# VH-VL binders against Uncharacterized protein C28H8.2: the designs that were tried, part 8

Target 1, 141 residues: Uncharacterized protein C28H8.2, of Caenorhabditis elegans (q09243)
Amino acid sequence: ANFISDPRSMFPKMVRTKNAFHFLQYFMGTFRRMFRNKTEMIEHFNYYDDQVKGTDCHIQEELDFARFKSYFDRYTRTHYNPEIRIIFAIMTKDSSHMTVEFHVTSQSWFGFEDHFHMIIRAVNDENVGWGVRYLSMAFNC

## First folded at step 17 (VH-VL)

Design y1 (from x2 with heavy chain S28T S30T)
Fold by ESMFold2, look of step 21:
Structure y1 (fold): chain C 141 residues (1-141), chain A 119 residues (1-119), chain B 112 residues (1-112)
Amino acid sequence: as target 1 above (141 residues)
Amino acid sequence: EVQLQESGPGLVKPSETLSLTCTVSGFTFTGYYIAWIRQPPGKGLEWMGIISHSGSTNYNTAVQSRVTISVDTSKNQFSLKLSSVTAADTAVYYCARSPWYDILTFDYWGQGTMVTVSS
Amino acid sequence: DIVMTQTPLSLSVTPGQPASISCRSSQSLLDSDGNTWLYWYLQKPGQSPQLLIYEVSKRFSGVPDRFSGSGSGTDFTLKISRVEAEDVGVYYCMQGIHLPLTFGQGTKLEIK
C-alpha cells in the first residue's frame, strides 16, 4: 500500500489500513498498549490526521493534534489497566466516513475507577487509508 | 472563575471532631479530584487525602484512622472530618483540585481556613 | 513514607541575583517507565500554595522563564535566574511517586 510521511516523525510511519475492521482493531489495540508503552503511543497517533480537531467538555478551547497528544500522554502516566469497547459504529453509504463511540475505563493511580466516552470521526482516504479527523471526549459529562 | 472555599469552626476542643466544608464553583467538578492538605503554624504542608467526584477516597496513612472525606454532589461540597483531635491538629486546612489529565498537579487551591485545637 | 529534604531552609537574595534551592528525596523518584515525579510549589506571604514546576522541569502555565527545575533520581534543584520582589515566599518540593504524597519542609526566600 502507500507509505505516508508524517512531518511529526523523522521516520516513515506505518501504512494505514483501508479495512474498517482492521482500523478499529489497531486503534483499540494501540490505545490499550500506549498506557505503558511509548512506542505504542507513537503508533496510536499515527492514525490521527495532522489536522485533527475536537473537544472535551472540561476544556473550553478547541483541541488539536498537539493538545490531544499532550493530554493523553499525561493521562496515561497516571492511569492503569485500560479497557476500551465500541458502543456504536456507523459508516456512510459510500464507506468513506465512519463515526465510532468508545467507552473507556481505567484505574487511576489513587485507585479510583475513571471512565469516559470518546467519539471519533474517521475518513478513509483512497490513497492513505483510515485516519481520525475529529475526536470528542466526555470525562464524566 | 474557578473557586474553592473552605469553611468551618475556628476553634475545636480536644477529643472532639473537626468538620470542614469545601464549596466549589466555576468548574464542572466531575472532571477533577479534590484533595485536603493542611499546614500547621510555622510548618510545612501535609497531604491528608483525596476524593473523586463519585466518593472514592485515598487517605494518608498517618491520619487514616481518624479522617473521613466525603462529597455531597447536590451542594457542590466536599467535606473533611477528623476525629479525636489534639493540639497537633491545629493548622490551616486547604482544599485543592487536580484535573483529569494530570491528577498529581494541584492547580487551584482554596484560601484555607485556620482551625485551632485548644488544649 | 518518602522524606523530602530541602536545603537551605532560608535564604536572603539581592534583587537581580540568582537563587538555587535543593531538594533531596529518601528514595528515587524515577519510576520503571522513565518518568520522574517531582513538583515545586511557591507559597507567597499570606497566600495559598501555587504550582510552579511539574515533572522536574516543566513550568506551569503563567510561570516566568526565570524559574527552572532540574535533577534526577534523588537530587533536584529549583533555580531562579534573576530574583524579583514578587518571588519572596516559601518554596516546597513534592514527590508523587509513592503514597502518601509528601512535601519538603520548605525554603523561605527573602529579598535583602
Scores: ipSAE 0.693, ipTM 0.858, lowest interface PAE 1.1, mean pLDDT 88
Fold by OpenDDE, look of step 21:
Structure y1 (fold): chain C 141 residues (1-141), chain A 119 residues (1-119), chain B 112 residues (1-112)
Amino acid sequence: as target 1 above (141 residues)
Amino acid sequence: EVQLQESGPGLVKPSETLSLTCTVSGFTFTGYYIAWIRQPPGKGLEWMGIISHSGSTNYNTAVQSRVTISVDTSKNQFSLKLSSVTAADTAVYYCARSPWYDILTFDYWGQGTMVTVSS
Amino acid sequence: DIVMTQTPLSLSVTPGQPASISCRSSQSLLDSDGNTWLYWYLQKPGQSPQLLIYEVSKRFSGVPDRFSGSGSGTDFTLKISRVEAEDVGVYYCMQGIHLPLTFGQGTKLEIK
């Protein structure tokens, strides 16, 4: 992973101060692409705030960013055809924070269709733009 | 504490059906897959099959025609049924979990239960 | 099915000395994405198997750094830099590139 610069600088072909909608499009795009290319994996996670904390409804301990990334890296190596949909989104009145819940489905190479909910909290910085601050997931919950 | 515990009859007659239960505790199984793996006395390991929390299964073709793996979500239990057993099915039977992020990583195993096929 | 072949089937090692176990697969364990699906498990006496190494060389959580895995394609090696008493047991390699999952015959490690 490349963390030599502000991770949000990797937002492709967009001004950092783009709205939440564009952020979500980018986020979802990178999420899909990381299943096809490990480089895309790096791109996806490099956009996260380095203080991102992860949780899983079935894993009791809180996951730091590195551990969470490792889990998803392993996941993407064994799963295919991800489908990610926004099922809920809420933004603060000042548009400084956003909480989004995704429903994700994927197929394992065992042929199983798995799904999980993923909740992110994103923060809008006036200079840097949107970034993920928190991430929680609930696999097959 | 994560635990898996196999249970069932230690003795099964030839041609009968071997039936085992894997009871899990200390974790929510919906985030994991459960595999059954057996080990004949003094021999290596044989992967029998795997099941998701939704009941989807994938079996080793070597036993596919005789094996059924199922789940009872209300009891946090998984079951293994192996029909038409012979002496070759004598083994220690393990259930093991693998996490959602790595379906090949069997990170916790039951203690195993010995099943002897004998008349 | 992919056949996993381990050598040796048994070895006796003096404590503090290194050990090496070979695992060969009947076909490549490398997929098109560059991942190699080789795992190592240890079954200590009277216990269930436990994961040591995943994907050739990655140590599982809690596994001492004296354990290391290497190899590529069809030839893999598990090394123990300094064998300890608690390392006694049967080591198994496992492939996960194709179903069914298959294990090697096992290598029994004993202390001299």
Scores: ipSAE 0.735, ipTM 0.890, lowest interface PAE 0.7, mean pLDDT 90
Fold by ESMFold2, fold request of step 23:
Structure y1 (fold): chain C 141 residues (1-141), chain A 119 residues (1-119), chain B 112 residues (1-112)
Amino acid sequence: as target 1 above (141 residues)
Amino acid sequence: EVQLQESGPGLVKPSETLSLTCTVSGFTFTGYYIAWIRQPPGKGLEWMGIISHSGSTNYNTAVQSRVTISVDTSKNQFSLKLSSVTAADTAVYYCARSPWYDILTFDYWGQGTMVTVSS
Amino acid sequence: DIVMTQTPLSLSVTPGQPASISCRSSQSLLDSDGNTWLYWYLQKPGQSPQLLIYEVSKRFSGVPDRFSGSGSGTDFTLKISRVEAEDVGVYYCMQGIHLPLTFGQGTKLEIK
């Protein structure tokens, strides 16, 4: 009970990159890889700030880091063959913030094709580099 | 408030087609799959099939030759049709939903509707 | 199809005492990624089924801590640490590793 009575994060933060192009490459690459096995989730969630917030139109409450990780962990166990591409990217004049829209496709275990969009807002922290501060999920909404 | 409600005739004659609807409310159904599950009186549960919000279906092989599941998005309704019924199809019929993030977890079920196959 | 066999089919438990229900599958429910696709549902008298446990041991929202699941491969157990009157009903295991989804025959729990 002492060692397992409270949930704890299994995702220590690694050093990120300050290069916007590399951040987007790594974000998309680790996104695809988290569908391959359980341990790849750690690498993808390295790019999310601990204070990340966001929404999904089918989930009424605001989502935080732990809830996003839980939902992605459950989703990736029954979905396969992910594809992710950039639809839109906008960065502030001082290159400290960016907003990126991705289109994601996958196939469900039942054999159905699923599509959704993700919108991230990322900030370039002067100490650690680019990290996702906000995530919006749009599953057919 | 999330609700699923099954409806349809309580009595169907052998060899005819039973036809049921599941009316959903309190959620945007495009983030969910809908399954049909039946339970003969005093017996266990049988998964009949599942449908996506866009109409793709997957059926239990035991009934796949007789079952059609469909969706009418304008009415927030899902339908089950089972052809050539026999007494073995007498059951309570449930619809249930599963969320996009965990498609094998049936988190909300309707109250069920009894269908009796009898002359 | 994967056959799910529950034992016992019926049990009667003194209030406050533990209960244990077994579920055996005709083939392993462990997938190549290390996930195990075993679920438990409770159908209380006159009600539709409700989800208790997903993925062997994970308790669904609102399910009391006295319910716990365990097992691996083909052998699984649902335990109730202290049975209460509201726990009466029929318990079903379900597998989600192969289509069609299949349920066990059910285990009826009564209070004696």
Scores: ipSAE 0.667, ipTM 0.856, lowest interface PAE 1.3, mean pLDDT 88
Fold by ESMFold2, look of step 18:
Structure y1 (fold): chain C 141 residues (1-141), chain A 119 residues (1-119), chain B 112 residues (1-112)
Amino acid sequence: as target 1 above (141 residues)
Amino acid sequence: EVQLQESGPGLVKPSETLSLTCTVSGFTFTGYYIAWIRQPPGKGLEWMGIISHSGSTNYNTAVQSRVTISVDTSKNQFSLKLSSVTAADTAVYYCARSPWYDILTFDYWGQGTMVTVSS
Amino acid sequence: DIVMTQTPLSLSVTPGQPASISCRSSQSLLDSDGNTWLYWYLQKPGQSPQLLIYEVSKRFSGVPDRFSGSGSGTDFTLKISRVEAEDVGVYYCMQGIHLPLTFGQGTKLEIK
């Protein structure tokens, strides 16, 4: 992915943590709660850089902030009871970069259990804290 | 290019089982649900049921005692079986997909296959 | 089951004039989160249905902006600001709030 040298939040008045453990807890917590609360959606996406890029295995084009948010807006409206867990989390020795894989499950409106994996790459900016620069999605792939 | 293609016999005798397949290409079906929707001649649309890539199903209660929808992942095929057919089951049968991010939008449909129930 | 009732069942419209199709549901299509689950499809002559509008008013990709949807609760409307020859076909509303998914009986649009 094309990481950006100067991370920015789409929500500049909201604060980001510089603590890796708190970042993961907050990221996962807001992810779960956003399925039922649009304010939590905003809080969750505060941790994505405005120039975030990424992929999904079913979508050929590179995805940006707006498209990730749009897909999650639509997904959360028809899915329930989310579960998110860490598969692995790796941090660089200088504690400036993190790669985390999550497994997400939820129940669809049709009553089906759906799951996907997310891999994020996050950067701990000295001025603003942890932000997601890249996200890879693998819905059942 | 996204394609869904229904196939099966055009004529089925009353009381027998109607069997159709939907072959998909141009997309990875694991990111989509597949619905079966039928249209009797000159009439409107009836949703029959929907299946996930993993084989979980939800059926219209009006037909659930007679319908089975299944998937064969090795062939990229989804199947519809409807038992004990009558003339009321004469229709064009469509398969349609919905994406993981918006499961209630049927964004691509097959061309449909006509099935006539007659002696 | 939610019954979807369309009016009129048939329209004949002069090219360039507006058209309006109504859809009424037997129950509210508004969920507890404020979302309304009403969809519109067009089936052109000899073709399979195609999605036009999702969630009352949102145009699907590639749908011309002369198509617009509106409504709330149980009463919904599809409008075409200037009907063109390519718009002929049968229009169906569909509800997505309660299983089974159900469609209206259709509204046939013709050019006169």
Scores: ipSAE 0.734, ipTM 0.880, lowest interface PAE 0.9, mean pLDDT 89
Fold by OpenDDE, look of step 18:
Structure y1 (fold): chain C 141 residues (1-141), chain A 119 residues (1-119), chain B 112 residues (1-112)
Amino acid sequence: as target 1 above (141 residues)
Amino acid sequence: EVQLQESGPGLVKPSETLSLTCTVSGFTFTGYYIAWIRQPPGKGLEWMGIISHSGSTNYNTAVQSRVTISVDTSKNQFSLKLSSVTAADTAVYYCARSPWYDILTFDYWGQGTMVTVSS
Amino acid sequence: DIVMTQTPLSLSVTPGQPASISCRSSQSLLDSDGNTWLYWYLQKPGQSPQLLIYEVSKRFSGVPDRFSGSGSGTDFTLKISRVEAEDVGVYYCMQGIHLPLTFGQGTKLEIK
């Protein structure tokens, strides 16, 4: 895969890591930072080398990074007390591909509990490390 | 195409219950909130309340004791009920959506339905 | 409730000329996170309201760049650089910092 020119490559600004676990940590860290100084941040991070199945959400749309950033930027301005969970993770035997599903729960401006699922498909380049190849999400699925 | 359409009786007698339906199409309702906003003839806009996909509601305290907003997911419909109506409740009633990522932004509105309270 | 006060309540503008509408809130619309929750809507004759501006100055998709919003705290302004016939209608500001959401009285824009 061409990480430079492939239009499906996501998060070009993110630091690539050679370790899948570190990549996930970095991603979640970025996620956390997007919530700024929101209190009651809860991170439930479980990484497994084998397939871990959780609640499967039907992903509605694939997002580019710009749209993702826009949505999340606006979302974090109107939501509080986020809880981020990795509910699904699978990695190929050769550690070249990884699929992770995040579940995010938060309280909206109106006091409603909202949640969304986000699926990330990451690819490991032996030289540059892990990067997001595909990103999809579904709200309140 | 995103569509919201209000429907219901255009005439309601005083003391009765106003009942309206908002039918939505062209989008997944789970990703949006639905608000009811009304406009008396020749006057401004009044936010009545809002409902989430799960049926959670938040009401304007001015009408809270009389208003009920609900959702029927099987029909893609949202409902507004306003009890004990008076002439002051005569208005065009709108339903409007706001996206999950910006719940205060009403980006699409129905055409509105006029409700007259008269004996 | 937060009271939104618009001025003027009506204005007549020659096509091509600029227009300015003021909206003042009885309380600051700035939250602790630095966000300001002021919105502008336009209701054209015989139509439902439509979103113009969100969060003071951000144009909604499809809104012409002749529309601009500005302000802070309790004082906000909607400006139209060059008024067109299609801009006729009633403009409303709305606050979203505290429930209930409240609107201004509306400003009727007419063409001379």
Scores: ipSAE 0.721, ipTM 0.897, lowest interface PAE 0.6, mean pLDDT 86

